VHH binders against q9vpf9. Designs and how they scored, part 42

Target 1, 373 residues: q9vpf9
Amino acid sequence: MSMSIDSNKLLLRKGDMKLDNYPTCAVEALTRLETLIASRNKQNMVMQIISEFIFLERTPKDGDVRKSQALPISQMNLFQEFQLIIALIEYFSRPGRDATRNAIFLSLFGSHLTPQRSKLLSRLISTAVSGSVAPLLSSAGTWMQQVGCKTPLSLEVAQNIVSDFISYSRKTPEQLKQLPMVGPHFAANFMVAVADLYLNEQRSPTLNPPPDALLDTITEWMMENPTLCQASQQPLVLPAGAIAMPFTTPLAGLLRWVVLAPLVSNRSAYSNLHLSLLRALQQLVSSGESTALPSQDLMQIVKSLQSYCARLAESKTDPQADAAYQKCMERFAQAVQIALSSNCITNQIQLLCLLESLPPHKLMKIVIEAHKK
Key: E = the ipSAE of ESMFold2; O = the ipSAE of OpenDDE; V2 = 0.75 times the mean of E and O plus 0.25 times the DockQ between their complexes.

## First folded at step 17 (VHH; framework vhh_nb_b201)

Design d23 (at its last look DockQ between E and O 0.51; V2 from the best seeds 0.61)
Fold by OpenDDE, look of step 17:
Structure d23 (fold): chain B 373 residues (1-373), chain A 122 residues (1-122)
Amino acid sequence: as target 1 above (373 residues)
Amino acid sequence: QVQLQESGGGLVQAGGSLRLSCAASGFTFSHYAMGWYRQAPGKEREFVATIISGGSTYYADSVKGRFTISRDNAKNTVYLQMNSLKPEDTAVYYCAASPDMYWLLYGEFDYWGQGTQVTVSS
């Protein structure tokens, strides 16, 4: 009985870990981190272990890692990076508690990463998608929610997935098509990030549509699983004391896609996606969940339409005669009608006022009048 | 040495607005989660808002929709925009900081400012 206590104390000393056997030392480090993270009192040690034994970063000898202004430089080569990815996949595939896995993932990839860690994260997640590694994708989904789905880091991950599975592939790989089944939470959060990347004037002065293959993939996801958007609302499994960050649904971003699409594309896929979104919105109404569509996101759509109408005015074109604008407003009005009826929109009055500022559309006018009472 | 210095507190009428600032020094600001707490007389310190290094935000239910936390990494400053203030918002407001990882794992802060008084008159 006495031997077990001493072995646990020995395991917690940084001095016993040898760097000479990568990636074995990384795997050992991960195991040790489980205990350290649970103890809450040794955060500096956790950070040091991660830096030194997992990412092979040079840490200043005498300094509080927390106060170090210099970004640690990793000494990892490409082969070691690959080894680490494999080791991590194996680690996350082991039987264990979700809370522990999520804690480890958050400890490794937090919200602020070095460029090298960020790149590694992207590769890790892409590999997980390719291998349909459900536990890792679950942790990645949790991570995306905690750090924010629209943050630069999440967007980078999303962009890399798009690059790996859409841009370099003639056909969308089966693994990406299966992502909603393998990792629904991650898939939903991925959709949030991807939706933010395209047809977004806040990201680009021009409305850039998504790649056709991506659009088709997202549309297929939404058609096959109308409840996929609700996957983002799943309770997070976090360590005790952790605060769950608010969830973001892909609905608003995808709505922006379908509403603004007529301005840049006539692809039928947007119509299908629109229909799927309306169905998804209707289902949310039935579930009683009131926070599916932030008003701010809808306001962004209005601003884009305002901008478009201003351009029409400059060209002396009547928005009422513009087929694209009419189609935008039709899609928008249908979605807003459902959302308002379900009380899923925050600050409804402000939205309605803003909608009134747009050139009149018959259906939108009906919707506005019905809800300003 | 880690320093957090709050400013912008004062007297405001109900329904009014106030913007608090917290200047940070002594650590890599861009790697830290920043937060605001408040303590009213005779009450316990309560959470108000947090912004992590990546920009994601979290709010207490009591201030949601009224308060906005933001950060400027170039100035090592975190802000709390308070709108539609109520007498119940009267408190000393404290700035807090912790590494992102620490906050994400434990929901706690390591460093605290001295606080700034906010008084909302009815």
Scores: ipSAE 0.732, ipTM 0.890, lowest interface PAE 0.7, mean pLDDT 90
Fold by ESMFold2, look of step 17:
Structure d23 (fold): chain B 373 residues (1-373), chain A 122 residues (1-122)
Amino acid sequence: as target 1 above (373 residues)
Amino acid sequence: QVQLQESGGGLVQAGGSLRLSCAASGFTFSHYAMGWYRQAPGKEREFVATIISGGSTYYADSVKGRFTISRDNAKNTVYLQMNSLKPEDTAVYYCAASPDMYWLLYGEFDYWGQGTQVTVSS
């Protein structure tokens, strides 16, 4: 099979739109795209209109003959980037039209972006958080679920929010504190992403704790929003025919934070977060596998504890005498017990076998024995 | 201009494993969603798996946990690792492709390969 584009209609669309009138041509393109997206045979035209009139891109002239896959290069200056962000905020702030907004958002920001588009996406979302722009944050949440919360693009968005609202702020802004109220789906997906960035040896060779202000913010979100970690009861609002990608719960990643925290920090906020996570786990109604704790995430916690115990062995320290290890295992045993009692863990047998490989802990032994029969 | 070429099919015993490959050309691979469908004799094509250019995956319930879709953008290739094969998995397996935007909006593929036969003996 081959792809084809209607070059005559594309040239007509270019002739109708004035590239010299930025951002007006981007605004006109957004309006036109609503109709073109509904037409299934216009997809190449949609992609070219987005590239040329919204992102002001050109094909590179590098002469790379190896792939014949030259990537577009943005020609936007910083002022035009700001103008586009404002135009998109205004577009996505219009009332109603949820499926249309989500279709436009997915068309602009699919699952793989040029570096310039991904930077603009991150700035757009941070601006929407600052402005409490609920409809845009709703579209961003849908987008993050559809492309995946742990993909490089989603992690970049999450890291930029942390940078903008945590790293350079003396006090956490009210707009970030209110994110679960303004954009609960986005807030949940943001938690999945940011939980993956910290206390995660798959992402960094050392266990890097989250910034204190981020930890405090997440703890408050969990306290005030008991159902935030659950999949929505309502289906995603998607264009007709689109397939909903599975929701990922933030529970497992946040449990990794509280279980591993004694290895790197003794902040009391982790105790409060741990309690909130246990309560969320108890209240979890098992409805669909996407709300369950995947055993892979829990097994990663085991691997980090194994690595820590290997270091203790090199220093001739008994893990049973190590206060940090004992606290990690106490929290882990409590979480595993509640999750098993609530039937919230997938692949329980595999997890229980791996837990037996850790140096013994009194409560964990009881939990394993109670559930292996 | 767009070409999709499957390989790796064959005969395998129940419980065994097989890895399918699909080489793609004629489009910017890093911007495309890739997928697999299958068709058993006398039946309609059915969805198996999709991988979006950013790496997110979606599976049919019948293969979830047993099959893994993956991609290598440097080689313009998509793979389907099939484990714990059952006789019911016997089918012609088709590679499929669409731009990411088209998949995200419509859940459909524009381009199809010619297929590779997978036979699982009992």
Scores: ipSAE 0.566, ipTM 0.812, lowest interface PAE 1.7, mean pLDDT 84
ESMFold2 (binder alone), look of step 17: mean pLDDT 89; pTM 0.895

Design d24 (at its last look DockQ between E and O 0.69; V2 from the best seeds 0.00; counts 0 for: pae E 3.8 > 2)
Fold by OpenDDE, look of step 17:
Structure d24 (fold): chain B 373 residues (1-373), chain A 122 residues (1-122)
Amino acid sequence: as target 1 above (373 residues)
Amino acid sequence: QVQLQESGGGLVQAGGSLRLSCAASGFTFSHYAMGWYRQAPGKEREFVATIISGGSTYYADSVKGRFTISRDNAKNTVYLQMNSLKPEDTAVYYCAASPDMHWLLYGEFDYWGQGTQVTVSS
């Protein structure tokens, strides 16, 4: 009975870990982290173990990781990176507590990453998608929410998925099509990120549409599962005392896609996506959730339309005669009507005022008048 | 030594705006989560807002839509823009900092400033 207590104390000393057997030392490190993370007071040790034994980073000799301005440089080669990815997939596939897995994932890939860790994260997630590794994708979804779905890191992950599964593939792989079933939370947060990448004037001065295959994939997801957007609203499983960051739904970003699409594309897929979005909005109304569409995101759509109308004016074109603008406004008005009726929009008055600033559209005018009372 | 220095506090009328600043030193600012707390007379210190190293933000419900937390990593400074101020917002506002991972895992701050007084008159 006495032998069990001493073995646990020995396992917590950094000095017993050997770097000469990678990736075994990384796996051991991960196991040790489970205990260390639970203790709350050993954060420095956690960081050191991660840096040294998992990512093989050289820590500056001056022991205070907190003062080091220089990001540690990993000495990992490509083969070791691959080994680590496999080891992580295996680790996250083991039976365990979700809170622990999520804590480990957050510890490995916090909100500030070295370029090498960021790249590794992207590869890890892509591999998880390819292998339909549900536990890892769950942790990735949690991570994406905690760090923010529209942050550079999240966008990088999304871009890499698009690159790996859409850009380099003639056909969308079945694994990506199944992502909503395998990892619904991650899929929803991925949609937030990918929606932010395209048809967004804040990202690019030009409205760049998504790749056709991506559009089709997202549309299919939304058509098959209108509640997928609600997957982002699932409570996070975090360690005790942790604060869950606010969720972001993909609705606003996708709405931006469908509303602005007529300006750059006539693909029917946008019509299908629009219909799916309207259905999703209607379902949210039924669930009583009031925060599905941030007014700021809708205001962004208005600004894009304002910009377009300004260009029309320069060309002496009447917005009333512009078929693209009319179609944009029609789609927008339909969505706004549903959203306003369900009280899903924050700061409704400001939005309505801003909508009034646009060239008049018959349906939009009706919507505005109905809700300004 | 870790230092957090708040500034920008003062007297403002209800409905007015104020911008607080917190200058940080003694740690790698870009790797830290930054936050604001406030303490009104006779009340407990309460959470106001946090911004993590990646830029994601979290707000108390009481200030949501009125306050905006932001950071400038080049200046090692975190800001709190306070709009539509109410008498209930009267408090000493404290800047806080912790390693990003620490906040993400535990929701706690390790370092605190001395505070700056914000008074909102009716």
Scores: ipSAE 0.669, ipTM 0.864, lowest interface PAE 0.8, mean pLDDT 90
Fold by ESMFold2, look of step 17:
Structure d24 (fold): chain B 373 residues (1-373), chain A 122 residues (1-122)
Amino acid sequence: as target 1 above (373 residues)
Amino acid sequence: QVQLQESGGGLVQAGGSLRLSCAASGFTFSHYAMGWYRQAPGKEREFVATIISGGSTYYADSVKGRFTISRDNAKNTVYLQMNSLKPEDTAVYYCAASPDMHWLLYGEFDYWGQGTQVTVSS
């Protein structure tokens, strides 16, 4: 920081007041945004205030090349980033309407951010998890649903939480273990994102399991919070006129973990997680609550098993004699049986046809026969 | 100035498929939500689909499962793949655009194309 920037004489200048007033100008901007967002015709001013006074950005000066898709340039130093994070935590902790907080969060952090804003968002959420800041985590949960849990930005946020609390931590912090109680909607959406990151051949060329501590954490969440997978199904608190984007259930992705796990891991936590997922599915059937399980996610599981069986064929190993494959199929059949009986799978006929392509398994054959005419 | 130009409309038999395109210019395409609306003769303009810049999609119930919206940021183009077309899908289809934040907060689009006619015969 420069001594000339801190001069009282320079504080009265319009441009210098911006620099000398940080983070105060960001706090004032947040308050003003509440009114401006309600006035639908002020959108350009909202974007300018966010960029100029909250994120301290300037427009690139390399000309007006419309095809360049140039991004704003951040002028924040590390101290100002920290100051902004604290100011945002304080702002979201103030009493107020949930719809207003959610609108502000969505205005600050949309679906496509500069790398600098994305990094700040990830650090903000990690700080909120560490501090158990429920109002901010509630807004982050709403944000993740509205932009999509499996989008690159949401996956980046989820990866950073795994890094901060699982990979680089000496022991899984209590604050992460308590996340379902503090921010259940965010916890559910985080599970969707991490389920997509691991044991998923659509995201990685190899079938990589989640870190052991992450698996243990997710398993404990599911055992202790039986309705957590339903947390995203509560009506979103959004401003009038906003459209609630569809929720995504973590059930399908977590089922992929437990079904494919025997191919890469012998951790007993997967057995506990599997039981918890079966209970969650069974509870949905008995309660009559509608849950969308996309058949495409279940078909991904079949494709991974087909690939594994092709490798067994190359080694001339009978799948029926392969203990890992048998365990995968037992878990898969149990889950599919419950899901089909509840009619919660979107394209059952296509799934059943694909399941028949797998090497025979006793329980799965029974499940297929019960649902084919 | 923002410009949206639709193409790909035409006449198709019931049960058929058609792919609409919308070329966009005058804004940073990768930061905008893109969408499709339609207007049948004598009716109000009806929402069809949207895709936000991060790739998430939202569909009207009447087209869910039959229509797919997609985007190509390298070509500044949004597409609407329409399958299993029905006579009631007959309408002028309009491309629409807004910054992501405007759509996420208000469910509305700021900019509109001129429209392309889609006619589905019985």
Scores: ipSAE 0.364, ipTM 0.738, lowest interface PAE 3.8, mean pLDDT 84
ESMFold2 (binder alone), look of step 17: mean pLDDT 89; pTM 0.896

Design d25 (at its last fold request DockQ between E and O 0.72; V2 from the best seeds 0.75)
Fold by OpenDDE, fold request of step 21:
Structure d25 (fold): chain B 373 residues (1-373), chain A 122 residues (1-122)
Amino acid sequence: as target 1 above (373 residues)
Amino acid sequence: QVQLQESGGGLVQAGGSLRLSCAASGFTFSHYAMGWYRQAPGKEREFVAVIISSGSTYYADSVKGRFTISRDNAKNTVYLQMNSLKPEDTAVYYCAASPDLQWLLYGEFDYWGQGTQVTVSS
């Protein structure tokens, strides 16, 4: 007797789950979701329960919620949002299987979120950072990898963290400084996202540097935790049969920072970050990991430098005499040398050709010649 | 009713390129993960590529670097650009769809197209 989705929902409602008892009903819902998610055949019900009892969204009672075009509207007030955040923190702090926690987290926030859920997610993660809630941050790290670290959702989370801990704070909170220790996977994926937000001409025609406090924080992380970038490569703990989406290393984005920084900033922190990056790259090479620097990211850096040189040409300035360009190329050449030596770069020939298109730099020329077959 | 219609298959020489398209209807396309599978004669159906609603992609190792999956939400269409084709790529290619969560949790698709034949000659 295939109980209709409606009958199942009614059965769930007829239970101890009262909507007027929030957030108790949400906690109960989470517990029930564990069983439902494990069954693998009740996804519609899972989504309905999440919408109704966790996010207090009004969903059409009839039909497959998975096919619905209408964005559910949450009736949750600010107080209830806070209650939910606390309830979720408590839930994720309970003893349990990592696969289950990650599955629940993915079920709650997926890859397509309403603006309201997205905001709640950001607040949840910020609260987890503030409270050093390791299990939740682990799930958040897994989520970021599954949905993509450079996607709008991940970037929103990263932006909110920057806003909450950097922009609104006089001093970088200790909780953010400890993030690599508390949640290394999340910290690494966070770095991927924040790296994508700044000094990126794909996002803005102007090279916008990161806030000083953020730069200092990231630099400190990299200096104190040379293996932090490898945390992004940790195997995901997912339900049986699940496919882990590819990881993204923070190295490429951070390399873009340090290489392009001389064009906009003279802060010494970039030099320290650069050194830390080189060390991290060397460690990766030693480990046999080949995914440290995607060629496409390096080509993006080249394009930025090409654009800069074009501007120099317009001003009749010789790139050889431009101190900023020379410094960019020096940093870039050092990183490329390490990456090429370790075969960590795909499509090396294309990259080398593109590098040759730049005004000549002594060290870069040596690197190119050494690897050009 | 959910419908997936593949197109763009055909005969191509080794080293050549093809672009497959899959037109989708019957669901909110922008909320779904879209994927490609292929089945060679006498072999099991195998995963090729997926693109989830957020735009994140995943490829089988056998096609990585050669194939590119993309989507146009305005057209409710997913594409598979296939470059540097090999005889081993000869198969019926199937479009697949599921809610993101189905893919993210279980690595499975709920809906399938009828398939389009791709033949790569040596």
Scores: ipSAE 0.868, ipTM 0.944, lowest interface PAE 0.6, mean pLDDT 91
Fold by ESMFold2, look of step 18:
Formats: sequence, C-alpha cells, structure tokens
Structure d25 (fold): chain B 373 residues (1-373), chain A 122 residues (1-122)
Amino acid sequence: as target 1 above (373 residues)
Amino acid sequence: QVQLQESGGGLVQAGGSLRLSCAASGFTFSHYAMGWYRQAPGKEREFVAVIISSGSTYYADSVKGRFTISRDNAKNTVYLQMNSLKPEDTAVYYCAASPDLQWLLYGEFDYWGQGTQVTVSS
C-alpha cells in the first residue's frame, strides 16, 4: 500500500497535537516508519517523518535556500527528550523482528547526526545499560558495527558511557558489570571503542591510561566472559539486501593497553588483563578465526614503542636497560608468539620487519627468527 | 543533477599501483555513501569497496589489503588506491553514490559514473 507524505502527516495531525500529544506522535511515527522502510524507496519521507515527529525538528526559514540541505533546528525541551527516551525503550522492548528493530535504529541514528540527536542517542544507550534493556542494546551493537566502532559517532557513545558509569560514579554499577551477559555484542563493540580512546597516540599526543575503574571493569569482563571477544563476530540480523560492515574484535586495542601500560602505570590489573587477553587469543586461534589481529593495529604499538625509545635516547638511557621497555616487549612478544603460531595476523612480513626495527629483546628476537624462515 | 566523474585509469604492469578518483556534484557529498564497483568483459559488475559518511569502510575479499578507499569532503572526491595489481583486476571501474541510509538499509547505490578502464598487463 502506498500513502502520500501529506496523507501520513494529515492522519497523524488529525489524531495528535505535536506538543500537546508528545510522545504519542513519535510512537505512531515509528509504526509508520516500519511500513515505509519495507517499501524501500521512501528515504526522503522517512527522514522527514523522523525529523518532524520524532525529534521535533524544523528547517530554518530561508528565502532563497533549498530546504532539503538546511540544517534542522530542534524544538524539543528537556521533558520531551525524557519522554522520547522512555518511548524508544518501550518500542525496542516490544516483541518483534530483530531486523525491523535494527532497521529503525539505523534510520534514527545511522547517518550524520545533529548534536541534539547525538546527545539523545548517548542518553538512550546509557538508560538502556542502566535498565538492562537487551533488545535495545542488541540494536545499538548492530549500529556500532554498521557505522564503525572507532568512528566519531561510536566514540562519543563510548565516552558518555565511561562518563556516566565510571567517571561520575562512586562505584561501578552492577548493570555495567553485567553488560556482557545482557548485550554481549554491544559490550564487545564498546570495548573496541574505549580501547581506541586510551593509550593511543593516534588519538592523543600523550599516552593517557584508562580510568582505574574502567580498566578493572574490562579486566573483570574478560576474566568472567571467555568468549566475549567472539561476540563481535556473530552474524548480524539486517534488512534483506543490507551488507554487514566488518566486525572488529577488541583484542588488538586491549593488547595495546597492556603492552604500553608499563610506560605510564604500575597497576597490577594490567597483568591480569594481559593473561586474559592471551587466553582469549588462544581460544580464537583454536576456533579458526584467522583475522583476529589486523597487523595495522599491532604496528601502531610498534610506533608508540619507537617514540618512547626516541625519548629514552634524548635522556641518554639504553632501552635494553629500561625496565618499562623490557616489560612492554615481554608482553608484546608473548602475544605475537601465540598469534603467529597459527597465522592469525594479517600481513605478517610487514609487521615482522617493523618489530626488527625496535631495540633488541631476547624473547622477541626468538619469535621473529622462528617466523622469518 | 547528480554527476560522478571517474579518472586515473590506464595501463599498468602487474604488481604496480594506480589511484582512481571520482569527482562528485549535485548532492551533499559528506552525507553520502560512496563506492567503487568493477566490471570485467563478459562478467557481472562486482562490488569493490564502500566508504560511508561516518568514515567506515568495507572491501570485497578479492581486494582486501591491496585497495584502500578514502574520501576528501572538501573536494567532493572519493579515491581508490590500488596496490599490488593483478591481471584479474582488469575491468572498467565505476564510482557509485547514495544517501547513507540507502546503503545501510539495502546495500544499494542510486547513482553511477560512466566508468574508467583499468588494464593490468602480465
């Protein structure tokens, strides 16, 4: 069945007054969107309905400017934002097809977000974590994979979870501790994102460690949930014809944390995380997952170690005598040895050449020589 | 009026490199998914790579690790850096574009360029 945009708006306006009947008009719009998305050709209408009835946005009045390119202005007050969050949690909690929920979530948040929509997304996800709302977290996990776990959209969500549950919390809430059980795919994608935020010289000029409580939480997740890194590899439930964007495991990013941590921290939690990562890597190798560690991610660790060694040269310190460097290399060599023993690293030769450029370490030399024959 | 214009094709020896460019106009480039497809003689057009507005990318298995898609929103241009070229990469390469949601929901592109020939000699 086809319905014109004007007929849809007329039906909604006849039964609703937008401000006086919010969030009911948003709930009705969500139902209409399911039909429009199934029609496959109404994306302008979908975007207009989302903007007008769900996010209460209007296009600024411009005398000579084409309206489809104008940036929307939000008219939503804080009470309406809260009402929308509750309505969306209820909508995503309803029994129904996963593909439909995922399509709606991608339609709401899967494109270039306005600042208002980005704030709403972060509040929605934090609320779903607090409420252990598994169906919504499943859709958010799919969303993170489809837009990319390391992109600004996903990093903003991850940073807001850290803010809400780690930075501004006196102790880590039980709901965050249980996140791998409630939404394992989302938890894995969240770990990819937060791993990119800390101890990463591509993101910051200094090696900033994660907050202690975040480190402890992730270490506990990895210890208690041995298959969590594999959760990112589960098939997505998407609309027919949609293409799953590539998954990313958190292994490489978390390995960067434990390898670089001796440069900035003496916390013993990194030793526990390192052990858990070695076990997780060994399990992935046993499962036949040959692309678990992209060599490009591992090469970033090498670059950070090279930078550190350059600073040691400025202070006239021999890297082979530096205890922190030696500990970094011990952890790195152990992980690389496991990964190389079964070809789970892509582009191995390039990585091995870079590893040889670092100041010598006994275990790493053995690992390199075993695999350059 | 949407326009997609490919350039940078040509003849190259196996193991060599080429950089394809696609200049785009007639839409808000930074909000569109951009992609590359290719078609060898007598074969169906096949997917090569996509980059969506978030910056996330996806590659066909046959080109992973050898090809890199990128975009420059200031120039309204998408690129395909093609390294370690093989004779089987010989094809006409097409630039494609759609709003992000068309790709995310359906894996489809609305607009296509005219194509540029890439020939890889043995």
Scores: ipSAE 0.678, ipTM 0.874, lowest interface PAE 1.4, mean pLDDT 85
ESMFold2, look of step 17: ipSAE 0.626; ipTM 0.858
ESMFold2 (binder alone), look of step 17: mean pLDDT 88; pTM 0.891
OpenDDE, look of step 17: ipSAE 0.840; ipTM 0.933
ESMFold2 (binder alone), look of step 18: mean pLDDT 89; pTM 0.894
OpenDDE, look of step 18: ipSAE 0.833; ipTM 0.931
ESMFold2, fold request of step 21: ipSAE 0.651, 0.645, 0.572; ipTM 0.861, 0.863, 0.833
ESMFold2 (binder alone), fold request of step 21: mean pLDDT 88, 88, 89; pTM 0.890, 0.891, 0.896
OpenDDE, fold request of step 21: ipSAE 0.852, 0.858; ipTM 0.938, 0.940

